# Ledger of designs, part 2: VH-VL binders against Exosome complex component Csl4 (csl4)

Target 1, 189 residues: Exosome complex component Csl4 (csl4), of Saccharolobus solfataricus (q980j9)
Amino acid sequence: MRTQGELTLPGEELAVIEEFMTGDGTYEQNGIVRAAVVGKIFYDMLNRKSNVLGFKKIIFQHLKKAKYVIGIVNSIKEDSALVSIVGIEERGLASPISAYLHISQISNKKINNVTDAIKIGDVIKAKLLSYTFPLALTIKMKDLGVIYARCSRCGYLLIKQDENNLKCQRCGNIEQRKIGSYMVKKGGN

## First folded at step 11 (VH-VL)

Design k2 (from j5 with light chain N31T)
Fold by OpenDDE, look of step 11:
Structure k2 (fold): chain C 189 residues (1-189), chain A 118 residues (1-118), chain B 107 residues (1-107)
Amino acid sequence: as target 1 above (189 residues)
Amino acid sequence: QITLKESGPTLVKPTQTLTLTCTVSGFSLSTSAVHWIRQPPGKALEWLGVIYWNSDKDYNAAFMSRLTITKDNSKNQVVLTMNNMDPVDTATYYCAHDFDWEYYFDYWGQGTLVTVSS
Amino acid sequence: DIQMTQSPSSLSASVGDRVTITCKASESISTYVAWYQQKPGKAPKLLIYDASNLQTGVPDRFSGSGYGTDFTFTISSLQPEDIATYFCQQYDDLPLTFGQGTKLEIK
């Protein structure tokens, strides 16, 4: 059994039907309850249902008007990434909103792996591609993409080296990212 | 420490306009939303509206025609104006802090009782 | 608008009793329900958010549960200081709406 409140992607296993029935945002397949949408897992202990929580309708209204969102990459799958939206434009959110980023929405250039463009823990500036749940993101635009990242080797903050590469000033490691309006510039902090 | 405090007249005549001010401390209006809620004596709470960090607003449709919420970030003040007051509008008026678009209220003002009477 | 039907309107119980208040939403609102305690002459105090999360500093005798349309607020062991009116609130959609309240008294 998975953890209450854990983020999930579509297709992932949530429970067996003997423990929990299907609820909102879930479906049953071969005795397994799976997530139908991206969101937070919620096990209703009273009704014995597995649910995937979306977001408040109110927030959806704001998202529709948003020029961009700020998200944190939580996990990466084969062809997509799970992103927690932690801000709408300049305003932070106390409760993250789950969204996903498909590999096709990362760059106009062909990318072989999602991890070539983004990594877990990266902060990204993105736009909403869809205005239906589950929320889909895009970072194809030039100003969208990773705006904050740490070195995968030593954990130190990376700085922008060029259009596609970030450099660690501590260990010299160079990493490729789909870089947006990166917050840390050369010689800056 | 987050604090909110309502101020304004406690007596309003029918048909007159109510103006209340919410003075906040411990947070910036440029980064937080402030809501107005009222409660008639012995009755349930009623949400009136909200002003967001970017000065956008949402109103309860029941009051939209006569309710206006404004703010001055520099003064840490949110102002509620309600036109054409009626005795039925007699209530304790609260301003409340919204925790980053959660839309539940972790901090409230003490409230101010506004009586509408001739 | 989403209606929050709260019950009972009033309740009298003894110290140490288990107290249960319910709130029914007119439509599914997931877990977006808060519970407040309001003592006479005071502003409401947030006790529970997201249906079951206890607000910081709130005694653990208070709890909440529910999903969708049916929500429950519970005091496991009623204390004298718990005399108050309790309200549920939905924050799934605008306008925000509250239950009618439950006035809790001690016998």
Scores: ipSAE 0.709, ipTM 0.873, lowest interface PAE 0.6, mean pLDDT 92
Fold by OpenDDE, fold request of step 12:
Structure k2 (fold): chain C 189 residues (1-189), chain A 118 residues (1-118), chain B 107 residues (1-107)
Amino acid sequence: as target 1 above (189 residues)
Amino acid sequence: QITLKESGPTLVKPTQTLTLTCTVSGFSLSTSAVHWIRQPPGKALEWLGVIYWNSDKDYNAAFMSRLTITKDNSKNQVVLTMNNMDPVDTATYYCAHDFDWEYYFDYWGQGTLVTVSS
Amino acid sequence: DIQMTQSPSSLSASVGDRVTITCKASESISTYVAWYQQKPGKAPKLLIYDASNLQTGVPDRFSGSGYGTDFTFTISSLQPEDIATYFCQQYDDLPLTFGQGTKLEIK
C-alpha cells in the first residue's frame, strides 16, 4: 500500500484487491488495483476502496469555457500521449485532469511518431476537442504545442532555435518538437 | 490580512432592488474570487453566486433571473444586485473569499442583515 | 442540485464529551466537503476542508472524515467555547450547498 495523499499516475499500483477494492479513478488488473487517472491517492478505510481523487465537477464547467489548457505530457504510446491538464488558460489547477492527445491531433503535417513532436515531461498548450470523457486534446493550431521542454540528453531547458527545433545551450543537442508559443528565454525561463 | 466587508441598505421594500457592496482588503480581485452567501434568520446558508478573478460569473439558478454580480478591481469592490426583493429574501448577506477555485471559504465578511418589509 | 443532509439538527453535550455530526450528500462528492463553525451573530468560520484537512489555527480537537456521500465531523473533547452552529458544505458542483446546520449546546 502506498501513502495516503500521494500523487499517482495512471497505471501505477495502488493496492492489491484483497486489501482494497476499486474505487473512483481506479481499475483492477490481475488482482491489482491501479490508478486510471492522475491524482491523489485516497484509501477509504471504511469502505475498503482505493480512490484517486479527481477534479471538482465545477472545474469541468470552466473547461467548457476555456480557450486553451496547459498540460504536461506524462506518457506516450505509439499513437497517442497521455496529458495531465494542470492549468486552464492562465489559472493553475490544484488537481490535474487527465486527457489524451492522438497523433492525428498533433500537426497538420504527417507525423511518423508521437515522440517526434512531443516528449514526456513537455509542457504543452492545447485545446479541447470534446467535452466528453476521456478528454481529447489538439495542438494542431500554430500557437498550440510545446511551450516548455527539457533536453533529452542532459535535462537542461531547451530554447527555441527555429519553427520546429529546440536547442540545448548546455550540451548543444537539437531536438524536434511541435512548438507552440514557446516560453523559455535564453538564459533561463 | 484578508478582510471583507459588506455595505448597503439594511431595509428594502418588496419588489425593490437590493444593492450590496463588498469591499475587500489583503488580496486582489484580479487573483481571487468572491462569493455571495446569504442566511435567513435561524436558517441554513444559501449560496447565491460568484465572480471570478477574470470577471466570469456563476449564479445559483434559483436566483439567476434576478441576481447580478459585478466588480471593480481597482476599487477592490464587488457588487451584488438582486431584483424584485420579497420578505422571504430577508437574510444576512455575506461575501466570502475564494483564492483559487477552492469553493470553500476561509475568509468571510461580517455580514449585513437585509430586511425586506413594507 | 446536490443535497447535504445534516444530522442531528441539534444536540446537547457535556464538556469533555465526544461530539459527532454527520452529513450525507445526495450523490458522491469525493472529498469536497467543508465544515464551518458559526457562533451567534458571527460569520461562519472554516474548520475543515477537503473532508479531513484541518484549517490552519483550528484546534486539533476538531476533525473530519469521509468520502463519497457520508461525512463525519467530530469534536474529540467538547469545550465551552465550542457552543455554536455547525454546517457542512459541498463544493463538488454548483450550486454550492450547505447542510441544515447542527446547533450545539453545552449541558
Scores: ipSAE 0.685, ipTM 0.876, lowest interface PAE 0.6, mean pLDDT 93

Design k4 (from j5 with heavy chain A33V)
Fold by OpenDDE, fold request of step 12:
Structure k4 (fold): chain C 189 residues (1-189), chain A 118 residues (1-118), chain B 107 residues (1-107)
Amino acid sequence: as target 1 above (189 residues)
Amino acid sequence: QITLKESGPTLVKPTQTLTLTCTVSGFSLSTSVVHWIRQPPGKALEWLGVIYWNSDKDYNAAFMSRLTITKDNSKNQVVLTMNNMDPVDTATYYCAHDFDWEYYFDYWGQGTLVTVSS
Amino acid sequence: DIQMTQSPSSLSASVGDRVTITCKASESISNYVAWYQQKPGKAPKLLIYDASNLQTGVPDRFSGSGYGTDFTFTISSLQPEDIATYFCQQYDDLPLTFGQGTKLEIK
């Protein structure tokens, strides 16, 4: 088993079924209990179940009123990205909330690949498209999109070069992003 | 180092308005969440409402029509106003600090007993 | 509103005894439960949060368990200073709600 309270991503192993059964936010595969969602691990020692904690209902109420959310791109597929909501407007969340971003909700312009607009690890400013699960996000608005990104080559924070490109001042790498209200200063902070 | 202290009248007549002030120390109201909870003598705790760092508020629906919570960040004060007090509202009133916006309370004021009587 | 049904309402035990208090939520609230100790004339004191996490500075004889709807608070070895009323609280949904309390006395 893993550490209680540890953050887990979908697909990661939480336990073997002989030790803990499946609980909330988990599934069983080949005798292994795996996380189905992003969240904190909670092992119910009484009932011997592995759980991945979701959001509080209270937080959901705040989400419904939120102008925007802050998320981290966890994984990317051909037509979508998995995003972990880590903040509601200016406030951080203690427990991330899983959401997805479909390629159609990235830009009003045609995008060939999700990776042309966002990359794993990017911090994005987004809006909720719906309030049903799985939560859907949109970054189509001009002010929505990537607000923090690191260089894929050297890991340094990128700075905004133009409307669609970020530049690494360390290695000179230029990367394309769907840029929102980009927050990285020229100094790299 | 975090402290909260309730202050205000300890005796209120029926139909009058109760005003309590919670003075906080050790944290900023601009970045923290403060709740109001009351407890009738010998009874359970009852959550009244909350005021957030951005001055947003949530109230217990049971009191929403007559309860108002405000704050002054510069004074480190949160104010509870409850209208149309009734003897049933006799209770010890607490303000409490919300730990990291988790909605449980790691620090409490000492509480102030408010008696509603004619 | 989420109801927190706490039991028993009162309990008398001897020093050294294992004491268990239960709290049942009217609906699943994951692990969003806190437990408080309230001594006479004092404000509640946080003992347990997130159902099973011990608050800093709290003796390890106190513990919590449970998930979903059924939660338990345990004192492994009751001490004289543990005389108090204990409350559970849910913080999954508003309004925040508390159990009715358990008054614990020493025989």
Scores: ipSAE 0.721, ipTM 0.878, lowest interface PAE 0.6, mean pLDDT 94
Fold by OpenDDE, fold request of step 12:
Structure k4 (fold): chain C 189 residues (1-189), chain A 118 residues (1-118), chain B 107 residues (1-107)
Amino acid sequence: as target 1 above (189 residues)
Amino acid sequence: QITLKESGPTLVKPTQTLTLTCTVSGFSLSTSVVHWIRQPPGKALEWLGVIYWNSDKDYNAAFMSRLTITKDNSKNQVVLTMNNMDPVDTATYYCAHDFDWEYYFDYWGQGTLVTVSS
Amino acid sequence: DIQMTQSPSSLSASVGDRVTITCKASESISNYVAWYQQKPGKAPKLLIYDASNLQTGVPDRFSGSGYGTDFTFTISSLQPEDIATYFCQQYDDLPLTFGQGTKLEIK
């Protein structure tokens, strides 16, 4: 059993089926209850169910009105990325909302691999492409894209070098990203 | 220390407009959310509306046609305006601080009793 | 609108008793429930948020449980200072709605 209120990602173990049954945002696999979505863990002690909290209906209403969202790249597949929305415009969310970013929605230019534009752990500024679930994102616009990124070699925050490249001031590594309004300064943000 | 205080008329005639002011301290309206809630004597609480840090608003549909919420960040004030008051609108009116945009209330004003009567 | 049906409307108990108040939502609201204590002539005071989290500074004799539609507020050992009306509130959807309240008295 994990900690109540702890953030979980899809696929992570929440409990064994003998202790807790499946609840919202969860599924069972080989006697293990796992998270189906990104969110906060909530164990219902009365009904003995594991739940993953998604988002309030109220928040969904705000998403429909939002000009942009802030997300964290959680996982990358061949043609898409899983993004956890952690903010609506300048306001942070207490509970993340799962969304996906298709490779076709990354740039107006042809991209061969999702990893050429974004990496796991990157913070991105994006817009919602659709308000139907699953939520789809786009970062095609010039001001959208990666706003925070860490060096793949040493983990240090990267600094913007030019329109498409970020540089690590610690190890000198240069990485390519679909860069939006990049927020990291020389001193680190 | 976070504080909220409601001020305004305590007596309103039917069909007149109620204007209440919530003066806040200990936090900035430019980064916080403030709600209005009322409570008729001896009855349950009723949510009226909310104003966000960016001046966006949401209203209870039951009052949307006659309710307006505004704010002045520089004065640390939120204003509630409700038109066409009726005796049924007699209640203690509260402004409340929203905890980190969670829609529950960690701090309340003391409330002000507004009586609608001829 | 989401209705919060609170029960009982009134309750009388002795000091040291275990007190239980329930709130039923008209639809599933996950854990988005708060509980308030309101003493006469005073504003409500937040006791519980997210169904089971105790607000800072609140005695641990107060607790909350539940998920989905059925929620419970509990005072493990009733104290004289606990005389008040208690309210549940949902914040899953707008408009925000409250239970009818439970007036708690000491025998």
Scores: ipSAE 0.723, ipTM 0.880, lowest interface PAE 0.6, mean pLDDT 94
Fold by ESMFold2, fold request of step 12:
Structure k4 (fold): chain C 189 residues (1-189), chain A 118 residues (1-118), chain B 107 residues (1-107)
Amino acid sequence: as target 1 above (189 residues)
Amino acid sequence: QITLKESGPTLVKPTQTLTLTCTVSGFSLSTSVVHWIRQPPGKALEWLGVIYWNSDKDYNAAFMSRLTITKDNSKNQVVLTMNNMDPVDTATYYCAHDFDWEYYFDYWGQGTLVTVSS
Amino acid sequence: DIQMTQSPSSLSASVGDRVTITCKASESISNYVAWYQQKPGKAPKLLIYDASNLQTGVPDRFSGSGYGTDFTFTISSLQPEDIATYFCQQYDDLPLTFGQGTKLEIK
């Protein structure tokens, strides 16, 4: 079995069925219990079940009231990205919430690849499209999009140069993103 | 270290208004959350309400018609006001710290017993 | 409102015994349960959060388990200083609600 509280991705093995049965957010395939969603692993030792935790119903109320969320891009697929919501407006979350960003929700301009607009590790400002799991995001609006990114060549903070371009002041590299309200000042993060 | 301390009247007459002040230190009210919780003698705890860093509030519906929670960030004070006190409101009143949207409490004030009687 | 039904209401055990207390939620609350110890005249002390995580500084003889509606709190080897009332709290939804408590005494 895996570590209690560890983050898991859909399809990852959590247990064999003889050890733990399926629970919330998990499914069984050929005697193996697997994650159905991204989230934290929780093994219920009392009932011998493998779960992937959802978030508190109280947090759902905060999500419904939110004008925007802050997320980190975890992985990129052919037509989508998996995003960890790490903040609701100005407030950080101790436990990230998984969400999904479809290519059609990135820009009003047609794009061919998700990686033309966002990269793994980018911090994005987004809006929720739905409040049922899986949570869907959009960054189409002008204020939404990448707000913090690091240079792919040297790892230093990129700064906004114009509407579509970020520049590394350390090495001069220029990278394109769908840019939102980009973070331009030094802060506590 | 984080500390909370409740202060205010310990004896209140029926129908009067109770005002309690929670004075905090070791954290900022502009970044943290404070709850009010009471415990009648020999009974379970009852959650009253919460005030968030941005001064938004949530109240327990059972008490919300007569509760007000306010704060002053510069004075490190959170104030509970409860109208129309009744002898059944006799309890120890606590304020408690919540670092964020955790909703469980590892830092409590010492509590203040409020007795409601003629 | 989510009701937390705790049992037993009181318990008598000897030093060294294993003690088990349960809470049942009126609806599924995932793992959002905390357990507290409260001694007479004192504020509650947090022991367990998220059903099974020990709070910093809490001895490892205390443990918790459960998911959904059924939750268990265990003291693996009762010590004299463990005389107290123990209760659960759910924090999945507002209002926050507490169990009625289990008064633990040593016989």
Scores: ipSAE 0.416, ipTM 0.776, lowest interface PAE 2.3, mean pLDDT 87
Fold by ESMFold2, fold request of step 12:
Structure k4 (fold): chain C 189 residues (1-189), chain A 118 residues (1-118), chain B 107 residues (1-107)
Amino acid sequence: as target 1 above (189 residues)
Amino acid sequence: QITLKESGPTLVKPTQTLTLTCTVSGFSLSTSVVHWIRQPPGKALEWLGVIYWNSDKDYNAAFMSRLTITKDNSKNQVVLTMNNMDPVDTATYYCAHDFDWEYYFDYWGQGTLVTVSS
Amino acid sequence: DIQMTQSPSSLSASVGDRVTITCKASESISNYVAWYQQKPGKAPKLLIYDASNLQTGVPDRFSGSGYGTDFTFTISSLQPEDIATYFCQQYDDLPLTFGQGTKLEIK
């Protein structure tokens, strides 16, 4: 078994079925209990079940009312990205909520690859499209998109250059993003 | 240190309006979440409602028609108003600090007993 | 509304005993349970959050476990200062709801 409270991705092994049965957010495959969703692992020692925690029902109502959410791009697939919602409008969440961003929801302009517009580690401002798991996001609107990013070469803060380009403060690298209401903190524009 | 203290009348007549003030210290109401909870004598605690950092509110539906929660960030005060009090509303009233918008309470006020009787 | 049913309603135990208290939720609430201690005439004190996490400053003789609908609170070795009422709280959905409480006394 893994560490209680550890973050897991869909398909990751959590336990053997003899040790822990399936529970919320998990499934069994060939004697192995695996995560069905992104979330925190919770082993129920009373009932010997493996669970992946979603989020409180209370938070669902706040998500439905939100004008926007703040997320961090965790991983990128061929046609989508997995995003952790870390804030609802101005307020941070202690327990991030998993969502996805499909390539068709990135821009009204034609995009060939997800990585042409966003990268792992980017902070994005997004809007929810759905309230069933997995939660779906869009960044198509002009103010939505990448609002904070770090240089892929040196890890330093990127500064907005123009509508589509960010420049590294340290090494001068130029990177493209679907840029939203980009913010700068200390030493930038 | 984080502290909360309830103040207001301890005796209220039926049909009157109860007003309780929670005075807080050691944290900012502009970034925090505060709840009101009561405990009738010998009974379970009852959640009344919450006021968020931005002054949004949620109320327990059982009390929603009679209940108002407000705050003044600069005075460090959260105010509970409950209309049309009845003897069944006799209880100890608490305000409580919400840990980081998680909906559990790491600090509670001392509580104030409010008796509703003729 | 989510009902929290706590048992037993009271119990007496000797110093050094292992004490267990249970809460059952009327529907699944994942691990969103907190446990509180309330001594006579005092404000409640948070002991456990997220079913099993000890709050800062709480002795390790206190523990919690459970997921879904069934939750257990344990004092591994009862101490004289543990005389109090203990109650659970769910925070999966509004309204927030509490167990009826368990009055713990020393024999």
Scores: ipSAE 0.557, ipTM 0.824, lowest interface PAE 1.5, mean pLDDT 89

Design k4 (from j5 with heavy chain A33V)
Fold by OpenDDE, look of step 11:
Structure k4 (fold): chain C 189 residues (1-189), chain A 118 residues (1-118), chain B 107 residues (1-107)
Amino acid sequence: as target 1 above (189 residues)
Amino acid sequence: QITLKESGPTLVKPTQTLTLTCTVSGFSLSTSVVHWIRQPPGKALEWLGVIYWNSDKDYNAAFMSRLTITKDNSKNQVVLTMNNMDPVDTATYYCAHDFDWEYYFDYWGQGTLVTVSS
Amino acid sequence: DIQMTQSPSSLSASVGDRVTITCKASESISNYVAWYQQKPGKAPKLLIYDASNLQTGVPDRFSGSGYGTDFTFTISSLQPEDIATYFCQQYDDLPLTFGQGTKLEIK
């Protein structure tokens, strides 16, 4: 058994079936209850079910009206990234909402690897493609993409050098990103 | 320490407009969410509406036509205006602090009883 | 609107007793339920959030459980100071809605 409220990824073990049955966002495999979606774990002690929480209907209403969302890249897979939405436009969320970003939704140009455009820990400005859980994101638009990133070498803040490259003000490292419109520019704050 | 305090008239005549002010302390309205809730004597709580840090608002549809919520960040005040009051609107009115936009309430004002009567 | 049906409407118990209050939502609301304690002439006080999380400073004799549509609030050992009306609240969708309340008295 894992910790109540803990973030889980698809495929991760939540419990054995003898302890908890399957609930929302979960499936059973070989006697093990696993997460089917990204979200927070919730063990229903009353009904003895493992659940993975989605988002509130209230938030859903806000998301439907949102022009963009702010997310943090949590993990990267071969063809996608897991993103935690931490804001709807200029509105911060108390509880992050899990979403994913497929490699096809990163750029209009072909990219070979997700890591060529985004890195774990990056803050991105994105738009929603769907409103079903898990949420699908896109950063294909010119104004969408990484708006905050730290240097992979020294951890210092990166600033925009050109259309696709960020530069570290400390160590001079240059990194490629799909850069959003709010990215810190040279000479900026 | 977070505090909220409701103020305004405690007696309103039917058809008149109620104006209540919630004065807050311990947090900024520019970064917080404040709700209005009322409770008729001996009855359940009823959510009226909310005003967000960016001045956006959501109202209970049951009161949409009569209810307006505004705020002045510089004065740390949230104002509730409710038109066409009726005796059925007699209740204790609360303003409440939202726990970081979670839509449950960690801090409440003491409430103010508003009686609608001729 | 999501309806929260709370039961019982009133309850009398003795000091030390286990007290259970239930709320049923008209539709699934996941774990988005809060429980409040309201003493006479006072504003409600948050006790439980997210169905089972105890608010800071609240005694651990208070607890909550449930998911989806059925929720339970429990006082493991009733104390004299627990005399109050208790309310559940959903915050899955707007408008926010409350249960009708349970008036708890001590025998």
Scores: ipSAE 0.634, ipTM 0.863, lowest interface PAE 0.7, mean pLDDT 92
Fold by ESMFold2, fold request of step 12:
Structure k4 (fold): chain C 189 residues (1-189), chain A 118 residues (1-118), chain B 107 residues (1-107)
Amino acid sequence: as target 1 above (189 residues)
Amino acid sequence: QITLKESGPTLVKPTQTLTLTCTVSGFSLSTSVVHWIRQPPGKALEWLGVIYWNSDKDYNAAFMSRLTITKDNSKNQVVLTMNNMDPVDTATYYCAHDFDWEYYFDYWGQGTLVTVSS
Amino acid sequence: DIQMTQSPSSLSASVGDRVTITCKASESISNYVAWYQQKPGKAPKLLIYDASNLQTGVPDRFSGSGYGTDFTFTISSLQPEDIATYFCQQYDDLPLTFGQGTKLEIK
């Protein structure tokens, strides 16, 4: 088993079935209990179950009121991205919440691939479309989208150059994103 | 280092309004969450409400019609106002620090006993 | 509202005894339970959060366990200074709710 309270991503191994059975937020595959969602691990020692903790019901009330959420792009599929919500407006969450971003919700402009607008590891500002699982996001609105990103070539911070372009401060690489209220731009404080 | 202290009247007449002030130190109200909780003599604690860093509030529905929580970040003060007091509202009133928006309380004020009697 | 039913309401034990107090939630609250100690005339003191995590500075003779609806709080070897009332609190949903308490005394 892993460490109690450790963060886990979907698909990660939590236990063998003989050690701990499936519980909340987990599934079994070939004798291995795996995380079904992102969250903190909780092993129920009394009932011998592996759980991935969801968010408190109180947090659902805050999601309903939120003007925006902050997420990190975890993975990208052909027509969608898996996003971990790590904050509600200006406040960080102790436990991230799984959500997804469909390609149709990225931009008012046509895009061919999700990776044309966002990349794994990007920090995005988004709005919730739904309050039932799975949580759906949109970044279509002008202020929504990528707010912090690192260069795909060298890993250094990207700086906003214009409406659609980010530039690497180390190697000069230019990358396009669906840019929201970007945290760092040309022209300092 | 974190401290909270309740202050205000200890005796209130039925139908009057109670106003209590929680004075805090060792943390900023602009980034923190503070709750009000009361304990009637010999009874369980009752959660009254919460004020968040951005001054949003949530109240216990049982008290919501007569309860107001406000704050002044620059004065380090959180204020509880409860209208139309009744003898059943006699209790020790606490303000408490919320640990990192988790809804459990790592620091409590000493409490102030408020008696409602004619 | 989520009701927290705590038992026993009072308990008398000898120094060195193992003491167990339980809380039952009226619906599943995952692990969102805290335990507090309250000495006479004092505010509550946080001992345990998230069902089983020991708060900083709390002696390791205190422990907690449970998930879902059934939670336990244990003092492995009772000390004289542990005379107090003990409360559970759920924080899965609003309103936040507390158990009625267990008054612990030394025989």
Scores: ipSAE 0.604, ipTM 0.831, lowest interface PAE 1.2, mean pLDDT 90

